# Designs tried in a protein design chat: VH-VL binders against Rho GTPase-activating protein 6 (ARHGAP6). Part 3

Target 1, 202 residues: Rho GTPase-activating protein 6 (ARHGAP6), of Homo sapiens (Human) (o43182r401to602)
Amino acid sequence: LSLNPIYRQVPRLVDSCCQHLEKHGLQTVGIFRVGSSKKRVRQLREEFDRGIDVSLEEEHSVHDVAALLKEFLRDMPDPLLTRELYTAFINTLLLEPEEQLGTLQLLIYLLPPCNCDTLHRLLQFLSIVARHADDNISKDGQEVTGNKMTSLNLATIFGPNLLHKQKSSDKEFSVQSSARAEESTAIIAVVQKMIENYEALF

## First folded at step 1 (VH-VL)

Design p12 (framework fv_daxdilimab)
Fold by ESMFold2-Fast, scan of step 1:
Structure p12 (fold): chain C 202 residues (1-202), chain A 121 residues (1-121), chain B 110 residues (1-110)
Amino acid sequence: as target 1 above (202 residues)
Amino acid sequence: QVQLQQSGAEVKKPGASVKVSCKASGYTFTNYGISWVRQAPGQGLEWMGWISAYNGNTNYAQKLQGRVTMTIDTSTSTAYMELRSLRSDDTAVYYCATDLYGFWSGYPDYWGRGTLVTVSS
Amino acid sequence: QSALTQPASVSGSPGQSITISCTGTSSDVGGYNYVSWYQQHPGKAPKLMIYEVSKRPSGVSNRFSGSKSGNTASLTISGLQAEDEADYYCSSYAGSNTWVFGGGTKVTVL
């Protein structure tokens, strides 16, 4: 028996959102960037939280389901990549390029099993979204609009939600803002690399 | 070297129960799930269900709901599948499989050699 | 009955290319990018050949390739060899945390 589990192997909300978006959202321009209904997202979150048997049907807005997934990850008690490993993850960027991927794989292995499985599911989903970013031509010659969400766009949106750091001790605003920008850039770079190389990481 | 070692063949009468074991080695058992798939003689593959070795969560095919139970023994890295109220059409080779390649739990990739269960009166 | 439709048999000569179709609905093959293909020799357990529509596990020959268009997934075997003679099954995620299989295709190498 686990005395301190945070989540099941993959939270039902995460898997349900990923399934819905893979089925209905891959051609939605600006998925994760376009606005949602805060009221509908709050209701869905409450239903999942209460253990209600929630079925995400095609009638559910892609933008609402996308917002639900982002907010769930943002609001996790400990970020998915954990506060404990924050410095280790961003410091992979200081390594030689040929060593970065192997180190990321080892850090992912150090995550709790539930976090590791959830990250795997999420990265696989985000990789599929990124593969549908560009416009394409269907088999019958019709142009299919891409979602315009590259791995960089997705890393920009999800990075800060997967890897958090608590506020630094009080200092001048401008100094804090500059440090925060550098950390944000590092987080985005790490998450982008994970999206692009998820198969090698697991 | 991923290996799944299954228990030996069994012969049962209609109405009995059978419990098939699947002992895993070569990977971290508690990080992944085990799928169960069966195949009647000369027929195709039928998915039965999945169990997480991490937390014991299960998901069963609707057709078998109420007759099947999947369990895990983490101390021996062994998964079990018990099928109750056996009928002649439950005669099949029963396979266990891992989900190491699948990015979704329950996606079978490495397979055991199978256990033949024969149900006859 | 099998949820996914495959031809009962396909045959080819050594060196040829053959394709096996797997047709489902928008609730399985057409709705998700989780299609896998399995090879089964007589008396043996299935072996994963393709996963997630087009990806190959380590150790699977690049003669095997997968694709999908709408509700139909396809497995193509190029440079057909005698050892490719086997039964091939497709599988797809079908929603509600379930998977379904195709009826299987017997590949004969003439």
Scores: ipSAE 0.000, ipTM 0.432, lowest interface PAE 15.7, mean pLDDT 82

Design p13 (framework fv_necitumumab)
Fold by ESMFold2-Fast, scan of step 1:
Structure p13 (fold): chain C 202 residues (1-202), chain A 124 residues (1-124), chain B 107 residues (1-107)
Amino acid sequence: as target 1 above (202 residues)
Amino acid sequence: QVQLQESGPGLVKPSQTLSLTCTVSGGSISSGDYYWSWIRQPPGKGLEWIGYIYYSGSTDYNPSLKSRVTMSVDTSKNQFSLKVNSVTAADTAVYYCARSYDFLTGYSLYFDYWGQGTLVTVSS
Amino acid sequence: EIVMTQSPATLSLSPGERATLSCRASQSVSSYLAWYQQKPGQAPRLLIYDASNRATGIPARFSGSGSGTDFTLTISSLEPEDFAVYYCQQYDNWPLTFGGGTKAEIK
């Protein structure tokens, strides 16, 4: 019998970044694409790493918070989707379309509980971002600018950070050869499908 | 195929507003795939990024210029424009408009197409 | 802001020689670094992006390398049309910044 029950948790940094970006970043054109201040991102990362109770306020740059989230996911000791399941995830694309979502759901259930919960939080956030990609007109007649980040755009950015065989280096996100392009295409397709169908996967 | 062309007065008096327009041809400015920037180069000096605009009207400006600069876009004319308020001799430069391809991987504000540049002299 | 320092300021070489141009960032810019060529009276032309990827139409003699703070543009064998000013640009941090340029001139 355990003296302390197991509590499911999402890393504080992930949830804090998602909350900030949901509040301040959904109308930010180029969210996750535009550059950040490396110095400010490093300072924020160190504060979270020290266990400081960090409060992300409106004065924190959307681009810095977005970069912080990407760097955290990239720098995980094992990718969020795990190296063990890498081949299984990309091979779902070889299945008949009607079998792909069921297989992805099973693979997600094979993830460690913390990875599963973190992925659910992340995909929920990315789905919200994607839903705000297009411009629209509110009921009061005001034009609301979209962020232009479709599920494909987000999958392109997050895919390599969530699913890879080796710990990613900054240069490995640049597609420099046909072999790299093909690998990236498969990863992006899997992550895009997860973003678009997150409700069905959990 | 894509061409950018700057137009403006060439001579502006100190304290006045400098107004430049970039006309895009061979491609649509009303596309989510691109950011449109202004970059200047004082005579004999290096390049300075001024700011960018997206076709939706979203902008970001160089902090050193943010209090004096505004950009606008006119998708019906396939143009975007720059206004610099309260100009001084330090604003004398060749002004370039330029395009950045919006790569899906992010961090892609390098410039693949440039206008020919227009010299703006600030003098009485 | 990130300061980009290019060296040497002037590089005097003969056609057929190898040119090596350096660009150093005051803090890491990862691989978010581009190189441009500018000839007198002309706009800059993109040569390299993401530190090492050649832009469309750029000859194979141009190559880029480096990451973090130290970057190099190499021209394996100079052609007469390669004598120009070269600029590096980082796009990792705001504001976007350019180097001071390296002028490649004929000996």
Scores: ipSAE 0.000, ipTM 0.476, lowest interface PAE 11.7, mean pLDDT 82

Design p14 (framework fv_guselkumab)
Fold by ESMFold2-Fast, scan of step 1:
Formats: sequence, structure tokens, C-alpha cells
Structure p14 (fold): chain C 202 residues (1-202), chain A 122 residues (1-122), chain B 111 residues (1-111)
Amino acid sequence: as target 1 above (202 residues)
Amino acid sequence: EVQLVQSGAEVKKPGESLKISCKGSGYSFTSYWIGWVRQMPGKGLEWMGIIYPGDSDTRYSPSFQGQVTISADKSISTAYLQWSSLKASDTAMYYCARGIWGSYDLTYFDYWGQGTLVTVSS
Amino acid sequence: QSVLTQPPSVSGAPGQRVTISCTGSSSNIGAGYDVHWYQQLPGTAPKLLIYGNSNRPSGVPDRFSGSKSGTSASLAITGLQSEDEADYYCQSYDSSLSGYVFGGGTKLTVL
């Protein structure tokens, strides 16, 4: 009734942050890049964790709410896209272009229901942010600067937090820096494609 | 002054291809959506699809997915609606309209083109 | 078939009040999506009449008003005039279809 009913298994924190940022943050240059107050973000996180009925009002900093969302996704015990499907997601880039979206849709279907619903809500939000990247004309006839966060910029920020392999603390006889750079590029490309095509994926 | 100017009326035969256009002026073309709406003779409005010219993100109505192609050329501020093979049932007035931001990144259509009449008959 | 239901016609005499309903469901209006209204005069393109449930664009007289409650929306026209003869369409978004939806349209006749 009051919320989008298709997001039944989305964490309250994720939906609350997305709603606040959609209402107050779409014109904010550097959203997700500008610094936040670590103390205020920690306090908000603890309030959500305790099940307090947190109302994110307009006085809450856009940058704090953006940081809260980022940190929540980063700190998930298993990444939103899961470690199990890591190789499958990045390998979609090796498929013929016409097969890539269908395969991504299938992989999303294989996610746990709560991960699927959360990803849908998040990708919808990121698509909204990306579409406000360019300058707009206000009703007064003045140019308004967009937020400058393209789908590529958002994929660069969120990608590594949504999809990553298990980090090994000990390595023998391998050069990991090149592999890590290539993996980062692949992750960013996959997430960018999901942001740009989220309607086709759900 | 914001204007959307559409291409002229078309008379085609079944099986022929067609591409109609919608040229925007008086605003930043890449900053707004362009939607396409069909109106069959004596019938109501049907949303076909929408494109954001800044990044070519395109969304289709389920009824029109695979039936038409929507595209845009931002260098000349023009959006397009295309059929590979026309059917008699495609006979309709086709409108383009500018989509402006609303809630949830969803648009409403604040300016409309004059319409392009497409007649498909043998 | 239209996802949003409008009466096919409505009529009134000059000076009267008429109301046009737009009935949706939990996947569109009931989900909180805004309702917009368009006026199509005979032989012309549609024109935005109401946006965001109740807002009027510049140039639309205050005789036109919109409202939304639950799964339905309504367009009210007071002080009915002959130039109000037109087709009226509501529009929203449907989450189950992931797309924009129009009502079937209502033909207003001024008697």
C-alpha cells in the first residue's frame, strides 16, 4: 500500500536509504563519492540493527545516507550477487552479445529470493541516479547541474561491493595484481550492464 | 519554446519497412525521455516504448517488445520509431512525447508532437 | 484491454460539474505511483492537463482538478464549457508490467 509491494524481502535499511536518496539526493553532485560522518553513519546503522523504526527525514545528510547504503552492501557476509555465482556472472562477458542479458536474467533467477529482491530494488535506484547524471533545465529556464554519476561511475563504486571473490591471505608463485585489475574491470562491466538493463532482467 | 516535430504521413503496403522521426527543439534533447504512443483509428492511447537519448536506454511495452525498434540520434536531436515489416494492424496515428522526471524516475509527458499518420493497406 | 479503467463517456450541461474516474489496482495506483491526465481535443494531439495527481501546468484553468485515493484517481471539471468537449486519458505506471499504462479514455460531451 505505502511501499512497492514487489520488494517484500528487501532489508528495511536498503529500501529506506533508496527512498531517501531518490527524494533528496538525485541532484547531489558527487553522491557516493563525497565524504560522510563515520560517527553519524555508525549511529544510523546501529539504530537499524536494533530494529528501531528509523525515519530518514530531509535533515539527514544525503552523504551519510549514501555511505550507510554502501557500507551495508560491503559488509554483507556473502556479497549480494554471491561468491557461488561469481565466475558465472563475470563469464557472461565472454558470451555473444545477444546471449548476455538472457544469461544474466537466469543467474539472477538462481539467487536466493531476498538477494534477487534486494538487487532489483538497488538496480532500480542506481538507474534513477544515473539518469540524473546530465544537466537538466529547471522550470525557471535555468540549467541545473546533474549529479555527474553515470552508470559507469556507479558500477565502479558498487561493483566490487556486490560481486567479489574470496580473498586469499597467502599466495605462492602468482602475480595477483594483473588478475585483480582484470577482475575489477569485468565486475564493473557486468554491474554497469545490469544497471543499464534492469527492466529486462526482472 | 519546446517543440517536437514529427515526420509526415506515410502510406505503405504490408511487409514494407518504415522509419518515422521526431525532432526535438527548444530544450536539452539528451536530458529528457522521448516516448512513443500509438492511437489506432477511433481508439485510445497505447504506450509503445520510451528512450533516454543521453545514453540510448530504451524500454518497451510488453505488447510492442520485438515489434518495433526505438532509437535516437542526439547529434541531430531526433528520435525514431521503426518497423522491419508492417502489418495492416499497424494503421494508426503515432505520437512522440517528451518525458519529464517524476517520482521513482518515472515520467509524465509534458509536450507532444503533432502525430504521424501511418496507413498500411494493400 | 486497458489496465486502468475509465468510463467510456460522460456528459454534462454548461456550468455543471462532471467527474471522470480512473480505476487501477495494487500494481499501479495502489502501489503509490502518480496519476497524470491528458486532454485530447478532436483532431489534435494530447495535451498535459494534470500531473502528479493534482498539479496543473501553466495555462490550465482551475476548473480542472485531480485527486487520488487508494487504487483510484479522479478528474473533476467544474463550470463545464463547450470547449471542454474532448477525450480524457489517465496515465500511471504498472510495476507488474514494468511499463507505463493509459486508461481507455473518456469522451466528454457538453450538451
Scores: ipSAE 0.000, ipTM 0.441, lowest interface PAE 17.1, mean pLDDT 82

Design p2 (framework fv_ixekizumab)
Fold by ESMFold2-Fast, scan of step 1:
Structure p2 (fold): chain C 202 residues (1-202), chain A 123 residues (1-123), chain B 112 residues (1-112)
Amino acid sequence: as target 1 above (202 residues)
Amino acid sequence: QVQLVQSGAEVKKPGSSVKVSCKASGGTFSSYAIHWVRQAPGQGLEWMGVIIPIFGTADYNQRFKGRVTITADESTSTAYMELSSLRSEDTAVYYCARGGSLWFGELSYFDYWGQGTLVTVSS
Amino acid sequence: DIVMTQTPLSLSVTPGQPASISCRSSQSLLHSDGKTYLHWYLQKPGQSPQLLIYEVSNRFSGVPDRFSGSGSGTDFTLKISRVEAEDVGVYYCMQSIQLPYTFGQGTKLEIK
């Protein structure tokens, strides 16, 4: 895994995926939701993991690059927001609304430097994607279809990948399914708030 | 107005060390990277290293690794560059320079520079 | 390390005439983010360097519009459309795509 020389503590894969999607994916309806080629994603992931200098070109599918980014975050040994701060992050929802953003900012400050910088890069990207969610009017008066990925849609996709507990065993999964649904809702709410208020948090 | 103010000129003996300070004002110290660049008399610019105060991390040009240490004190908005085992070849003007904002991914260019500190190494 | 090579190393220009400085890198400065990490600085006699142009073609705040930057990949140019007396000094290009950051040798601009 190579670190980007400009963002020394952001994984090259994360920055490269965000750049490619900012250039080619902002008007892609269903970005992060539409299926990818699992074989091509696996090949790209292996190339990055081996430290190969991977250049994501226009020919690379937006959906493959989106899946690569999502899977990388999912597969981090410690989630980006960390297991240590898991309870603290979700408990911000229990605070008075006027205290929530200040507390989130403090928790982000407590992240390891590489996690903080990576989160900043990711939230910047997700905020850009969300800004392109709605239809807009072109110069000649025609409507251009947005990508339809609101901050809520993005939080639904990325939330569980950024903030989660260790996997439960197969025998415990069914017993805890209702608790997992409630926790998922909390995680999504926290990540949505971070995307919507990105500029206030950094 | 952003300003970087460096400590005054120094004359050092070979084998000693020097510690140059760079105090930032007019901007947010912690949100920017502070780089160190030197210039020997009549020569070009040479990058020495950088510190990112908010992360507490520093990186160095391999040519100086083991001799250079860059630190920061966020409470005083001051960065320091210490160079040890001084040689006559280390005689140069040492500059601190601000990298771009961490919050906008602008670490790559030096928007403001200190006035420079002349370090003379002589017997 | 990336090697930066400037040409010419010195030039003399009559006031009001244009000037052009070239910078070549030993490898591409284009990042996958679409940005090219090539910047230009001016060091006036007895002063600290100052930023003129960042990321190939963007003028820094307060830099007159007679300064322009262009180029791509490994070949870059700084142009001054009408040289003024205050433009005297040494011009440096710098790459910041990888560590260590490296500078060209400098181009000394003098008035005839």
Scores: ipSAE 0.000, ipTM 0.441, lowest interface PAE 17.1, mean pLDDT 81

Design p4 (framework fv_daratumumab)
Fold by ESMFold2-Fast, scan of step 1:
Structure p4 (fold): chain C 202 residues (1-202), chain A 123 residues (1-123), chain B 107 residues (1-107)
Amino acid sequence: as target 1 above (202 residues)
Amino acid sequence: EVQLLESGGGLVQPGGSLRLSCAVSGFTFSSYAMSWVRQAPGKGLEWVSAISYSGGSTYYADSVKGRFTISRDNSKNTLYLQMNSLRAEDTAVYFCAKGSYYLWSGYSPFDYWGQGTLVTVSS
Amino acid sequence: EIVLTQSPATLSLSPGERATLSCRASQSVSSYLAWYQQKPGQAPRLLIYDASNRATGIPARFSGSGSGTDFTLTISSLEPEDFAVYYCQQYSNWPYTFGQGTKVEIK
């Protein structure tokens, strides 16, 4: 009987979306990849913003809830992994493999507590989604279709929403496409490593 | 260290106007809902108004609807309460209060409070 | 508007004694209830949130219980610094409302 739950500082929208998707979305092929209803997602976002106690039930589309979560993370005032630590996170890939996880753990520790708790909740959820990527047989002998979303697929979708540079007007017209491709690859690799090694990082 | 510092209180005549400010530090202001809570001398706490973390939604107690306006400037880490058509019953210490839950505008208690600023409405 | 009624209005107790404070809501607030402590001339301090969860830095002698319409704040063994006014607050519905307060005073 804990009086201080670990996810107390997680935004209600994030925790609510993760709970709904864990209950209803783990067998949904192409979760986060298939399109949503922009109108329904906007309505849900407004309800959470107004402080209404939104109960995400089975009738709520998995694809709408997935889009809501993704857009919320994208639209955060500062990315979840922060602009301040952007260079430090991507530079972990330049370290020897045996040093990378320890350094990621330290960088996560340097995040504001709410960012750290929210990242922990999100990575736990994404790890669960990735574990359900492949087809399997349930305990009662029924075939269960996998969602086909690997850690790489999830990192590709979430990476740019969790870690990105602030654009300056001076750089707006001078950024090369090759530099952007390299940065996207680095961001995706860091986030994939976090998803795959979630238990070692927290 | 989290700090909330109210200012702008004072003595005003009935029908007058006053603007309260609350300057905050020690947390990411733009990520939390904010409220104003008042306390008349020797009385209990009364919630007055709330604003979402983005500023897109505002809420008011019936006693102040149409007279008070809550607003925020996330670039200046400052919360405001514009008080118009002041009445004697608006006399109170006004507290700035921080919503507790990260990026959540409602269903949240207040984890930090300012020391309050006294507003006295006299005729 | 949800009305919160606190009882008793005043508790006169000695240090070391157990204090039990009640808060009753006019309609269900689920578990969206907080308890605050306020000392003269000071701002309120959050003690308990979501009916039973202790806020950061709050001593173990403070505990909250209840759900729906009936809530209790318990101080297992009063310390000198615990003599103060205690308020319950609901955040289930707009407008947010507070109880009228319970004063815990030295006997």
Scores: ipSAE 0.011, ipTM 0.574, lowest interface PAE 9.1, mean pLDDT 86

Design p5 (framework fv_ixekizumab)
Fold by ESMFold2-Fast, scan of step 1:
Structure p5 (fold): chain C 202 residues (1-202), chain A 122 residues (1-122), chain B 112 residues (1-112)
Amino acid sequence: as target 1 above (202 residues)
Amino acid sequence: QVQLVQSGAEVKKPGSSVKVSCKASGGTFSSYAIHWVRQAPGQGLEWMGVIIPIFGTADYNQRFKGRVTITADESTSTAYMELSSLRSEDTAVYYCARVGYSFGLYNWFDPWGQGTLVTVSS
Amino acid sequence: DIVMTQTPLSLSVTPGQPASISCRSSQSLLHSDGKTYLHWYLQKPGQSPQLLIYEVSNRFSGVPDRFSGSGSGTDFTLKISRVEAEDVGVYYCMQSIQLPYTFGQGTKLEIK
C-alpha cells in the first residue's frame, strides 16, 4: 500500500488516450488492428514526454491514438503487470475457476500503486470497448456499427504488452514465432479474464 | 502429430520412490499442460497432478500432497512424476496426458502416453 | 471436489444394437464462457484411454459417427447407435471445469 500521490498517478498519456478513444473510437471497426502513421505517433509521444499540454482533439486519428497507447505500454521499462509477478499471474490459470478472480484481485493489490491505478484505468477503458463490439440499434432506432473488438481480441492485442517474461526492443508483437505465439496464449487468457471481470477486480 | 512416450515398467520396494518419465515428440512441449493419471488394477482413473512446463509450475491432487512431485525438462521435452514413500496400494499403471491451454481453461486429454506399470512389493 | 456418477457400471449388448451410458455431475459443468467441460473416453482392453467426445457433443477426429454425446448442466449421455465388436472396453466421463479433474467410475461394455 502507498498513500503518496506521486505513486497514485495515472500517466497523462494513458488517460488522454483512453478519453479520446472513448469519445471518438468506440464505433471504429479495426481499432487497435489497423495501421497508424508511425511519424505522427512518434511526434505525439515526444510532445507528451516533454510535458507539453497536449489536447487530443477529434481531428486526431483514432488509429494514431490507439497506436500511441499500445506503444506506451509496450515501451514501459517493466511491463504494467511487472516481471516480478509474471509467474503468479499466469499461475492463476492453475486454480479452480471460482478461485481465480480472488487471486487476481490480490495480485493486482500487490502491484505498485501507480501500476494498479493505471491498470484500473486501462481495464475500465477496454471493458467499454468490448461492450461496443457487436452491432446494435440505438434507442432512436438508428443502426450503430460495432467495433468488432471482443474481450478476446483486445486481450490478444494488449496481453503481450502488459505481461511478458522478457523485453525485446526489436520485437513487433504482430510478428512472432510459433513458440512465442504459444507462450502468449496463457498471457492472453489472464488479460481476457481481467477485462471480462473488471468490476469484480476493483 | 504429438506422441507421449513413457519409461518402462518398474518394481519397487515399500518405502522407496519411483520416477516415471513422459517424453513428448512430434509437437511443441512448452505450450501444453502435462497431466498425470493413475489406474490401480481393476479400478478407475484417478487424477494426480499437472505441470505447465513453460512456467515451471505444478499442482497436485490433495490425496498425494507431500508424496508426489511433478517436474519438466524443456530441453529434452520430458515431464517426470516422482512418487515417494511407496505402499502396496500405489501399485498401478501411471499415465501422462496432454492438455493444450485454450484461453486459460483446461479441456480434454489428447494424446495419452502408453502407461507405466509400477508394482510395489516386498 | 466434483463427483461424477456413471450408470450403468456394466452392460452387455448384442452386436448391431444401441447402447446408452449416463453420467451425472454433483454440480453444473457449464462455465461462464458458455462451454460445458464434460468429455468421454474409451479404454480398450490393454490400452491407454482414448478421447471420444469433448465438450459434451463434439466427436473427436477419427471417431465413428455411431458415437454421439448429449446433455447439459449436470446430466449427460453417451450413445452408440450400433455397437461393433471393436467398441468393447470401459467408458469414462470426465469433468475439467475445476481441479482436481474427476472421472466417473467407468462403464464396462461387453458383447453378448
Scores: ipSAE 0.000, ipTM 0.434, lowest interface PAE 17.0, mean pLDDT 81

Design p6 (framework fv_necitumumab)
Fold by ESMFold2-Fast, scan of step 1:
Structure p6 (fold): chain C 202 residues (1-202), chain A 123 residues (1-123), chain B 107 residues (1-107)
Amino acid sequence: as target 1 above (202 residues)
Amino acid sequence: QVQLQESGPGLVKPSQTLSLTCTVSGGSISSGDYYWSWIRQPPGKGLEWIGYIYYSGSTDYNPSLKSRVTMSVDTSKNQFSLKVNSVTAADTAVYYCARDRLWGSYTYAFDIWGQGTLVTVSS
Amino acid sequence: EIVMTQSPATLSLSPGERATLSCRASQSVSSNLAWYQQKPGQAPRLLIYGASTRATGIPARFSGSGSGTDFTLTISSLEPEDFAVYYCQQYNSWPLTFGGGTKAEIK
């Protein structure tokens, strides 16, 4: 299976957030981990939900835009990678390393077209963020601080928002917490692998 | 200056649950800047990461512990806790609580540690 | 899991000498590597993170280098207080893993 790049479907909010953060957020230390204004994020979310043509400009806080993207993915009715494929994604870690990427590619192509296109856009963006983690010197000779967000940091933040099961009750917290922790570690490993290898997956 | 202090029983019987608490002083556990972890060290051996908790209650654990571990956080007491179920002699270790940064090049590098508490699993 | 291997297991040197400690990862960890010092009866102390960045308050005689799979901790001139066990730790992949340690002892 192959994606048609001409006919991709990505939510406007996702693409707008990724574009803004690629322009203004690549040098922001702790992007996605530092706090945002919940009021401003809620306002932006409502504007996108109403179909308003929202233009995210330099004045918009990087942290607000980052929180908007993260919360949008968290609040999807079905996670981006889907509940249906949850076990299949986790089980790729049980395969030989040389089989893992090929199987991930096949699972991605089993996603609904809009989920597949959205994941491609997101992974491309997260890969760019990870490439800017370290400090360096800019083309004009100034020191540029890296964002310090490695692929592991990003997988830790985004993993649970992209791939999750329904939550368990508080009555079963101790047993369920340990089982969920093993699954959370697996989710993070799968997402980290996707960020690091996104070019091979699409 | 932030300090961490472990507390709990020094002796636990095989098959029982080990319960430890870490008290944070000189700073708030409710900070979004830090993860809080448990790390153990069996006598004469190296360090093993057990898991982390964020102040929101979000956790992740080392899969080598076979789903025997649970962590919790109590922001009103500025504490986080560890439970290890069905302990055996292999769980005998010094248990440390530790802090790492959520951002920066030393995310998951542990900048502040408790003194450690020895837990012996014996009948 | 990524296996971290430290060598030598023990390093016998005199005060004033240069110490070189090695840490190898079973697969690449980029520069996501930390070094810790542990003295008997004490908790580990963070020395280096990001393979080469000294933590706050750590003396200049401590330096780290390397990337990928091969890393080195160097102590340019050993002080008596530096005789301790040193651990490396990777934070590139879950679960977080530590090396087996190198004990620096007086000759």
Scores: ipSAE 0.005, ipTM 0.450, lowest interface PAE 15.1, mean pLDDT 82

Design p7 (framework fv_lacutamab)
Fold by ESMFold2-Fast, scan of step 1:
Structure p7 (fold): chain C 202 residues (1-202), chain A 123 residues (1-123), chain B 107 residues (1-107)
Amino acid sequence: as target 1 above (202 residues)
Amino acid sequence: QIQLVQSGSELKKPGASVKVSCKASGYTFTSYAMQWVRQAPGQGLEWIGWINTNTGNPKYAEDFKGRFVFSLDTSVSTAYLQISSLKAEDTAVYFCARGYTIFGVDYYGMDVWGQGTTVTVSS
Amino acid sequence: DIQMTQSPSFLSASVGDRVTITCKASQDISSYVAWYQQKPGQPPKLLIYWASTRESGVPDRFSGSGSGTDYTLTISSLQAEDVAVYYCQQYYSTPLTFGGGTKVEIK
């Protein structure tokens, strides 16, 4: 596979999963919510990690590919939105509504170029998934069942995987129960806003 | 019983073509890729390539691109290897084997092999 | 392409002996190794996959081990029916590649 300049800074796994799910998963009810095969997801992850030229075909389970994408983002050494900008992203919710999107644009601009490109690709994909949540009628007059995954549902699943603090070690355990709950709500709200407004952010 | 049965031996002149068949039974044909391996007389095993039995998409090792062509007839669970413009160095036993799982990524070696088809190219 | 270097090319041992065959990959292949047994006039038979997982129906005397670039097939107590050529194979990346083979004979 020759590299296209547009995809140069996006991990192959992320782009491949998004392409597969856009082609085969948009009408899958409960995409990202329904269970996957842990064994098959592990094997797919290993093949991408090895640099094998993996072609995700129609026969690959939508649920396995969805789980692969989610787990890749979860397992990034630094979250996609970065720990450095964590507080800044969360604090956008404290601004007046008319200032929130402009501030999110600036924070996205401050991300490393690879993170910015990867976030753009991911938000484009999640935006498409959310647009297919409700039942609709195709150009040919056929009834098309929606996937039932709203921007809120997707933000709930992806939010904590895109924006989180470094986990505490067992030896240094400390609990911030109320702050943790408020942070989770804030993370979900920020990611939902990014999904719903991705075209304005890039 | 899971089995791969190949066509009989072939004796060909240089420049001719040959088509080896491999008929699968006892399993769902389209759930496994079909791989092709050859073995020249007294030599080791050499991977030719594989074909996705669900999509028909083939992949060849570089040395085998051009003259070697994989094809399928899924209605009779049969895979084919065609070699055109035969050369003396194509003399070998050609094996088909199943190995890659199409509806998963459980590639774990080639667990079922055909008996082999001897192709001899001589003048 | 990943090269698989197999040694020895030939070994002769007695019934009951412990024999080992080694395989070295030109790069880390993360345990994506299979081992095959081939008797004269027969196709290869899968013995081991995932470096150490024994295929169903394969006797307990066959075992695989190794990691990274170095892998070993062991026959703990050689039997007369084990006379064959043994091949390692990597399936880490295409093209799939085989070792050169080890011919095992009884003295």
Scores: ipSAE 0.000, ipTM 0.433, lowest interface PAE 17.5, mean pLDDT 82

